# VH-VL binders against p78833, part 8

Target 1, 198 residues: p78833
Amino acid sequence: MSFPASTHVYIAKIIGKKGEGDKILDLLSKVNEHVLKSEPFTKTYYFARDAKNPDYIFGLELYDSKEVLENSHKTSNPFLAFANYLTSTHAPLAEPLQLLNFKVVDGHLDKDNLGPDAKDYVLYTEYTGDSATLKQQLTVNPKADTSLIIHSLDDPSLYAVVTRYSKSGIEPGPAEISGATSVSQQVIYSGVGFLNRP

## First folded at step 32 (VH-VL)

Design H3
Fold by OpenDDE, look of step 32:
Formats: structure tokens, C-alpha cells, sequence
Structure H3 (fold): chain C 198 residues (1-198), chain A 119 residues (1-119), chain B 113 residues (1-113)
């Protein structure tokens, strides 16, 4: 399946203080309730923990457009409450919140509609290099339930790939591309959100 | 240039366990799927399974119950174990490298190891 | 499983003539999202492992002579040797890597007429 051209991908990187991961996820769960109920334009709202750091929360969000992200999701009361807390003096963050903007290049999410599982892990890999090279070489894996290629809207030299094998026990690794650097993060679903709406 | 060298016992009796090892030289072990493929004499090719450097595996369902592929990253080696062998498991076994970008075609192969199962 | 069927099983061609090998998959190996065919071709000489010739249905592997070409899409694919050489005598295999498990055709033996 193809994504509409207007589809906006939002990557959230939240690094909490030690022991604060559960709190962050709890807050995100509340936001997710609102997303499910009131945000049909939010196609993906998926949060996972870093496989090595339970306080490092990764978020994959897909919206019908950047407009609905900026004017609907970010203006919602649950989101505002969450955002205000994270920016307060009592914020449970060890590092500043990172929010990255991407567009879809190619791929699919949860093609078999199996939904996320707490035992599943997702590999998120960022590639930095020549855009033409990356665009040419990065390819979707049709054997994966989730294989998404995204291009940064903030840095033209930055691409990312999201890969998941649902309930198969397969743990994907990052592909190496000559002339490009890569940074991978293995994340495990934290019970908050969805890859596709249920 | 990437080279795959493989070794193991070539003669087995029924019910024994096949054990082969493949070592990778001249290239990165990371970023590729490392597969085992077998070919019975005079017949076609059958994919057995693969392993990633992380230890992630995927097996052909036809052999899954008897196959174990393992990796020793520090040596750039991966191994195949096939339990409860029968005459039907007689074949040349190849280790091979898959593509680095989700293309599970094989660009480098070992020379193959003939494994014969006979009483 | 995706079944791969080659035709013919054997082929005799005169030196310098065109050799054509067909491969059919039981289901499409074309991914609609990227419009790529997950199909490879191999050459195997006696006592040797298979050698990669073509991947993505039509891309030649480095070092492969230009007389080898791959074509086709979806379920029907063709390997063509435009001018058969003596060293081209071998068994050729197609392989899909669209879905698990990976599967190969039964092989086509190419001989000199």
C-alpha cells in the first residue's frame, strides 16, 4: 500500500531520568486514549522502550498531514497537558525532547493487521549520507510486517527505516550502505499506541 | 574479496546430527543474512535458514523442527545443526551471504560440503 | 510457499545462438510499493556453488557478461543468453526472495547443440 503524499511522520525521542519511563508511558497512554477516540487523522501512534534503556521512549507517529499534527493533535488538551509537564521544572527528562519530521518514501506498517505485541521489537535505523545514494539503495522488505522508509524534512541527508517482524521471532538488523553512516535503535513495544488503527 | 569457508563431517549415520560451520573472510559480518542452502545430488536447491549477526534466525518450515543455526560473532562464523538425519538429508550443503539491503539473494557462497547419510 | 517452475528442464543451443530460459512463480513476486521484482538468477557449474547472475529480475551482478539479461515481471520471468558461449554450459536457477521461505526453480540445464 502507498501512503498519501501529505502523510506526515513524527518521530519522538524521549529520554527520561532513571526510573521515570513508566511515568512517561502512563502519560502517553492518556494521550493515546484521546488519539483513539478523537483523532481519526492520526494513523499511527506507536510508543516503545529502548531495548537497553527502559527510560528511553521511542515514538512513531503518522498523520494525514502536518496540518492536523500542528492544529489538531498539538492543540488537544491531553497533548498540551503532557507537553506542559515535559517542559516544566519537574520534568522527568534527562535530555531535551527530540521531535523529528519525516515524510514517507516507501513501505508499509503492520500489513497483516496483527497489531503490536509487548514481545515484539522494532528496529529503527537512521541513515545519514548522500540523498541520491540512500534513495536509490534503501528498499522495502516485503517479508516484514512493517517496513517503512522515511526521509527527514529537517535534514535532506537523513533517512530512516523502521522494520518489524510481528510474532515471528525474527530480529531484523540494519542494512549497511556504502558512503552512509547508520545509527540503529532496537525498541520494544510498551503497550502504548498502535501501528495501524485497530 | 569476501570468502566463505565451510567445514564439517561429511559422513553420518541415520539419527545422527549434522554439524557444519562457515567462516566469513574479507568482509563485514554485520548487515547481512547468513544462510544455509542444500542441494541433493542431481537435484535443485533448498533454502534451510538464515542467521543475522545478532543471532536472529529464520528457518524453512520444512526443516524447522530439526534445524538450529547459531552464530559466533567474535569469529565471524555461523553454524548449522540438523538433527535426526536420514538418507533424505544427503546433499551438498552451502553457506551463503544474503544481500545487505533486504534482498535475500545470495552473492557469495561457500564451496559446499557433501554430507552423506548412510547406514 | 511460492513455487518456482522453470522451463524447459533442458535446452540445447548452438554456439553463438540465443538461449532462453523461463521461470514462473506461483504468485507474484512484484512488490507494488516499490515496483521491484524479487527474483534472482544463478548459474551453476558442476562441482561448484551457484553463481549470482541477475537480481531484481533484470540487474546484472558485477562481472557478469552483458550477454546475460533478465526480464519479466510479476509471475513470468526470462533469462536470456544472447550469444551462447562454451563456458555458458551449466544449470541455471531462478529464485524468489519475495516471501519466506526462499524458494528456487528446479533448474534448467543448458547444453551446446
Amino acid sequence: as target 1 above (198 residues)
Amino acid sequence: QVQLQQWGAGLLKPSETLSLTCAVYGGSFSGYYWSWIRQPPGKGLEWIGYIYHSGSTNYNPSLKSRVTISVETSKNQFSLKLSSVTAADTAVYYCARGDKLWGDYFDYWGRGTLVTVSS
Amino acid sequence: DIEMTQSPDSLAVSLGERATINCRSSQSVLYSSNNKNYLAWYQQNPGQPPKLLIYWASTRESGVPDRFSGSGSGTDFTLTISSLQAEDVAVYYCQQYYDWPLTFGQGTKVEIK
Scores: ipSAE 0.024, ipTM 0.666, lowest interface PAE 4.4, mean pLDDT 92
Fold by OpenDDE, last read:
Structure H3 (fold): chain C 198 residues (1-198), chain A 119 residues (1-119), chain B 113 residues (1-113)
Amino acid sequence: as target 1 above (198 residues)
Amino acid sequence: QVQLQQWGAGLLKPSETLSLTCAVYGGSFSGYYWSWIRQPPGKGLEWIGYIYHSGSTNYNPSLKSRVTISVETSKNQFSLKLSSVTAADTAVYYCARGDKLWGDYFDYWGRGTLVTVSS
Amino acid sequence: DIEMTQSPDSLAVSLGERATINCRSSQSVLYSSNNKNYLAWYQQNPGQPPKLLIYWASTRESGVPDRFSGSGSGTDFTLTISSLQAEDVAVYYCQQYYDWPLTFGQGTKVEIK
């Protein structure tokens, strides 16, 4: 699997207050329905819960370009409804919303086209360090159903890796890079979204 | 310099459980994959499985039903248990450190422990 | 499983001469996007554990003499000892890490002719 240079990766970190996870995912489900019907330019729209915090929602999104994200996806009515809820007077968020922009460095997503599953082992790891070192040291894991290496467009010192093993029971640790710091998050598919187009 | 020291019983009877432990010295235990690999006398190498320092594991499917790898991070140690042994499990067992990326190849090895299964 | 097959099973080479060991994988261990081969080579002396020589098919591990080199791509790989030394008498193994489970070749015994 290859990705065009224009591919835009969007990482969403949504930390809701206690009990808000379900509502957030319900709204995202509506967005997903719209994405499936009306956004052929959205290649991945995947949402999962943090393994330790069900109200922490993780999003992995891939678009054909930054332009379609900004001018099409974010202007859709379901998305606006979702965004309005997050910024409403209800104040459902426990932490500020994090939306991170990345480009694809290397890798593959759901290479066997099995689709996402709650039984999958999925690990998201962020690496912070010397850009040249991280670029040189990070390498795709072909043994994993999903192994995606991405580089931040917001912070040149930030890389991330998404690893998934589909219903195999395999649970690898994150890759470690000398001289870099890393933060890992295990996530569980929420039932909302897709890795590849169905 | 990283050094792996391993120990355990070297003589077992059929149906018993193999138990080996590996201790890591001279380097960081955290951030690495730790594997067990065995070699029957006069034969090649067979990868058994790994454990990450946090406890995540992966086993060779050929042995998965009988293998348990555990870790004790506070002691910089990890262990292998292989249940229901037979003569076919007679081998030199090595603990090894996988590369820091995915643990795919092995840069440091223990000296090996011969485990003989005999009636 | 990816099966690794080495050839020959044994090799006798004169001191100072070139030794060539081949390794074939039943499936490609080349990742097309990064053009990396997920292949390693080991040296094992009698009564000793294997020693890592080469990884990524051609990258020499630190401390390994220059006379050792790895080449090849896809399914066919070669370990070359440009000038065989007495201390190079050992069994050599290739290993793939492209897919689970990790698998090794059956080994090639290198002796002095």
Scores: ipSAE 0.843, ipTM 0.928, lowest interface PAE 0.6, mean pLDDT 95
Fold by ESMFold2, last read:
Formats: C-alpha cells, sequence, structure tokens
Structure H3 (fold): chain C 198 residues (1-198), chain A 119 residues (1-119), chain B 113 residues (1-113)
C-alpha cells in the first residue's frame, strides 16, 4: 500500500568479480541480521543475484527516510565491515559500486505477505524518457505480488519498476512505453533479506 | 489499421483437439499480449488465456490442463490448441489483442470461428 | 475468481432516450492508491465480435461516441448511453482486469422499445 512521502528507495548494483558473489552475500546476511534486530526504520532489505551472472548482486532497500539510511544504516558495524571488504586491497568488485536513489511513485511490495522465494519471477526494469509521459503511462499491476514504481532522485528522466510473481507460470516482459527506452534485469532471490518485516 | 484473421476446423468429434490460428496484419506483433476468448452460442464471454510475443503464457485455470497457446513470431501468428473436447466446448472462438501494459483488455478482435463439437 | 454480475439482463429503450446498464463485481477492482478501477466495457452488435468501449471504468476508447460514458468505483459500475441510436442495439459486457482470471459479466441486451 500507501508509502510515507519520506520513504527512501535504494537500488544497489554490486558487480562482483568471478567467484565473489557468495562472500558479498555472506556479509550482507550479517547486515540483514542487524537490520532485523536493530533497524525498525528499514522496511525492505532484499538481495538477489542477476539471473545471468551469480556474482552480480541486486539490492532493493526501503528506508523511512534518507536520513536514517545515511546516519544510522550506513554507520552500523556490520555495514562498515561489508563496505570495508568492498574497498579492501582484495578488490572484489569488477565495477564501481552503484547505489541509486529513488522515491516511491506507486505500488506494493508483497501483496499477500508471501515472502520472497528463489522460484519467484522477478524483473527490474529501468525506463528513460519524458518524466510526465512515464509518470502517466506506468501503472501498477494488481495481479503481481510485487508491483513497485519508483522515480530517480538523481535523474528526472529515469523511472524503474520492480515486478515479482510467485506463480511459476507467469513471466511477462517489461511494459512498452512509447517514446521511452528500457533496460531489464531478471534477478533471483538470494536467500538474504526480506520484502516486508517479519 | 490492425486486423486479426483467424482460421481452423469448425467441426470436431468428442476427444479431438481443437486447433485455431490467428494472423496479425497492419500493426506490430511484438510488445503485445495475444489472447483467445470464447463465447458459447447465445451466451457470454470466457477468457481462455494469452501469449506474450516472447512465448510466455497465462491460462484460465478452468482450462489450463487442456490448453496450449503458441506463437510463430516470424509469421505474426499465434494459435490455440484445446485437447479432449466435448460438447461443452462448442463456441465461437475469438482471437484478440491485449493492451501493451499487461494484456488486460482487448482493443482488436478477430471475426470469430464457430467450433462445433458433435454429440 | 472475481464474478461480474450485470443488471438488467435486457432492457428496452426508446430512440433518443437514456439507457443505463449496471455491473457489480464480487470483490473490489479498485487499486486505492492510484484510484484506478480495473474495469472495461464492450459492445457486441448482432453478428459482430465485441468492441471495446470503455477502460479504467470511465475512459472512452478512441472513436467511441460521447453518448457512451462509464462511471462507478470499487464494486459498482454503470454504463450510460445518453441518447440511444439505432446502431446501439447490442449486448453489452463489463470485464474486470484486477485479478486472474480475467472475467466478463453475463451481458445486457439493449433493444429499441
Amino acid sequence: as target 1 above (198 residues)
Amino acid sequence: QVQLQQWGAGLLKPSETLSLTCAVYGGSFSGYYWSWIRQPPGKGLEWIGYIYHSGSTNYNPSLKSRVTISVETSKNQFSLKLSSVTAADTAVYYCARGDKLWGDYFDYWGRGTLVTVSS
Amino acid sequence: DIEMTQSPDSLAVSLGERATINCRSSQSVLYSSNNKNYLAWYQQNPGQPPKLLIYWASTRESGVPDRFSGSGSGTDFTLTISSLQAEDVAVYYCQQYYDWPLTFGQGTKVEIK
């Protein structure tokens, strides 16, 4: 349902070198333990692997505000351990860490409170185009278990949609928006994180 | 501009397989959901299922065990197979275009094909 | 399944007069955060396939005359023909697209009185 206006969305793109995905997720699992115990302001903390490359990690994170993300989550000891690994002399990343800032436009995260599963079909799509057109044409799909529409705080022309189906037979493509370009990424839940707080 | 033309056998015996084809003209095939919908004579409409141009399908649970919808994108065609037919499957069968977003409602329809299953 | 029930089953209306068709869903088809109703209306003239009239409960499809309008929200919807024309003799169907499977009402036949 309704999201508070201050809700801050983080899309994390963590491009690990070959063989690094498991270690990255292990460290994120420790951050997740701290989030569950100590961060009631973290409403979603969901990590998945890219369907084509298991060392590429996708994150969907929702916070009550950007302030708690920056001043509380990112200052926690488990997060600092994770961040220190990523910047260590081991150099586990193939590309610089991408942390993308969004606000919620519309939608829902876990319609029937089913929780994430590795068998879910999950599609993340970025749309670039005229902001007014994208806002008008992107609509929620009530039939999906996740249908989340978000708008970039860094690039007004960028919208994104997260679509998830827990039913194994439904794998639709991204919505086509006239006058916009899109890039889609299928992801597979990693076993680390949650969509709604348990 | 968009036109859907459909064909297939109109008379079947019980236990046979219904097979219909729909060809799309005057518009894009890609980026759309393509549905089959049936109407028993003098009765209402029942959605059978759709196929997205990529081959991804979704079927009405009432028919799912007997239905196959397939696509031939190089020919801008999609087809319906309904196995093990009975007299209850007698209907006019329509192909239709669903909307680009989610395939939820239908803006272009074929002329329909009456399929009769003999007793 | 979301069951769609129309009333009346048939109605007779004089040329130029108002026709009103009701549709009720067994559960809400409104997505409350965007206030959109996932509801469409179709016209089926004799010997023709169905034709889309209205989507999102109240948005007319391109080329549909202004005499057709849709209203309602949640579970209760109305199709109104403000001034009936001879070509409007048809069966009218509502359809929900809020949940799988997609379902249609049983139809309402409009006749000239």
Scores: ipSAE 0.489, ipTM 0.827, lowest interface PAE 2.7, mean pLDDT 91
Fold by OpenDDE, last read:
Structure H3 (fold): chain C 198 residues (1-198), chain A 119 residues (1-119), chain B 113 residues (1-113)
Amino acid sequence: as target 1 above (198 residues)
Amino acid sequence: QVQLQQWGAGLLKPSETLSLTCAVYGGSFSGYYWSWIRQPPGKGLEWIGYIYHSGSTNYNPSLKSRVTISVETSKNQFSLKLSSVTAADTAVYYCARGDKLWGDYFDYWGRGTLVTVSS
Amino acid sequence: DIEMTQSPDSLAVSLGERATINCRSSQSVLYSSNNKNYLAWYQQNPGQPPKLLIYWASTRESGVPDRFSGSGSGTDFTLTISSLQAEDVAVYYCQQYYDWPLTFGQGTKVEIK
């Protein structure tokens, strides 16, 4: 229900070259195994594919703090293996890696603890506009299995919303805010990761 | 000012298909959830379903098997079809605009269309 | 489904007097983290569609007179007309939007005594 103020949200946008998505997810799967066994401070480690591009991997990560992200998660052997692959001479990325830092504004990740599923409808929307306006207007959707509102730590004008409906067939459009621009991405759970710790 | 105008046949026989259309004027069609709501004579309100301007829908489970809501963006219109009607479907049908975030409450309404199902 | 129950079904109030309408939900429509109640109120005149009065349980829609106010939290809500006017004769509905499907109360008819 509530998130500690120290909670750090990490959004990863990994766009692989054609056919690289599977390898990327395989490596992330190894990281996930380590997270489950050795990283109790990682609260969410969720990866999905872009609905239009299977080589575009979207990541939603929540950590107890930025410190554990930088000094524990990123120093683990499986993560280093993943990072080394991305920067290897093989050059698997089609576009530069995007890692975005956010803070939780409000919401929930899995209200019924059903776990993520490939049949879920999941929408990630970024809003850019007046910070005060966005803060005031964006509201949690309790009807959704996931409704997470996050605020960028890198750009005060940037907010994002993650909405998930689990196996319901509901595919709503993104919420719109007057005076703000929005960009949405539908993603499909890859089988790698979790929303709440199992 | 946003205005919703709706039209369609008001008299049906059992087993026929109800068909109504709502046109939006004076405001943006894009970015909103558009809903249908009905009200039997002398009774309360029942939410039927919504359609987002992109075509995504959500229906009341009580009517899901018989309801289809569609959109024609080029005309700023959305429509309701309700198949296999019975006397229980006699009601005033309203189109309405949901709030811009999630379509949860309704700020603009059509005038309503009485649809009577009778043998 | 979340059931919405209003009370009373009908209410007769003298002009200038307070009218109070209650609405109860079968489960809470309060989101604890933001302390918001996902509840709206509507006014419906004869032969007219409903008109939005209140949303978030207590926020008045633009153009709604100050004599209308919403209160309550969780499962119990109240619409108050502080001083009933002739034009306030109507049926009033509460509506929850905490969960699908959206549901309305059965309505309360307000008349002049």
Scores: ipSAE 0.895, ipTM 0.946, lowest interface PAE 0.5, mean pLDDT 96

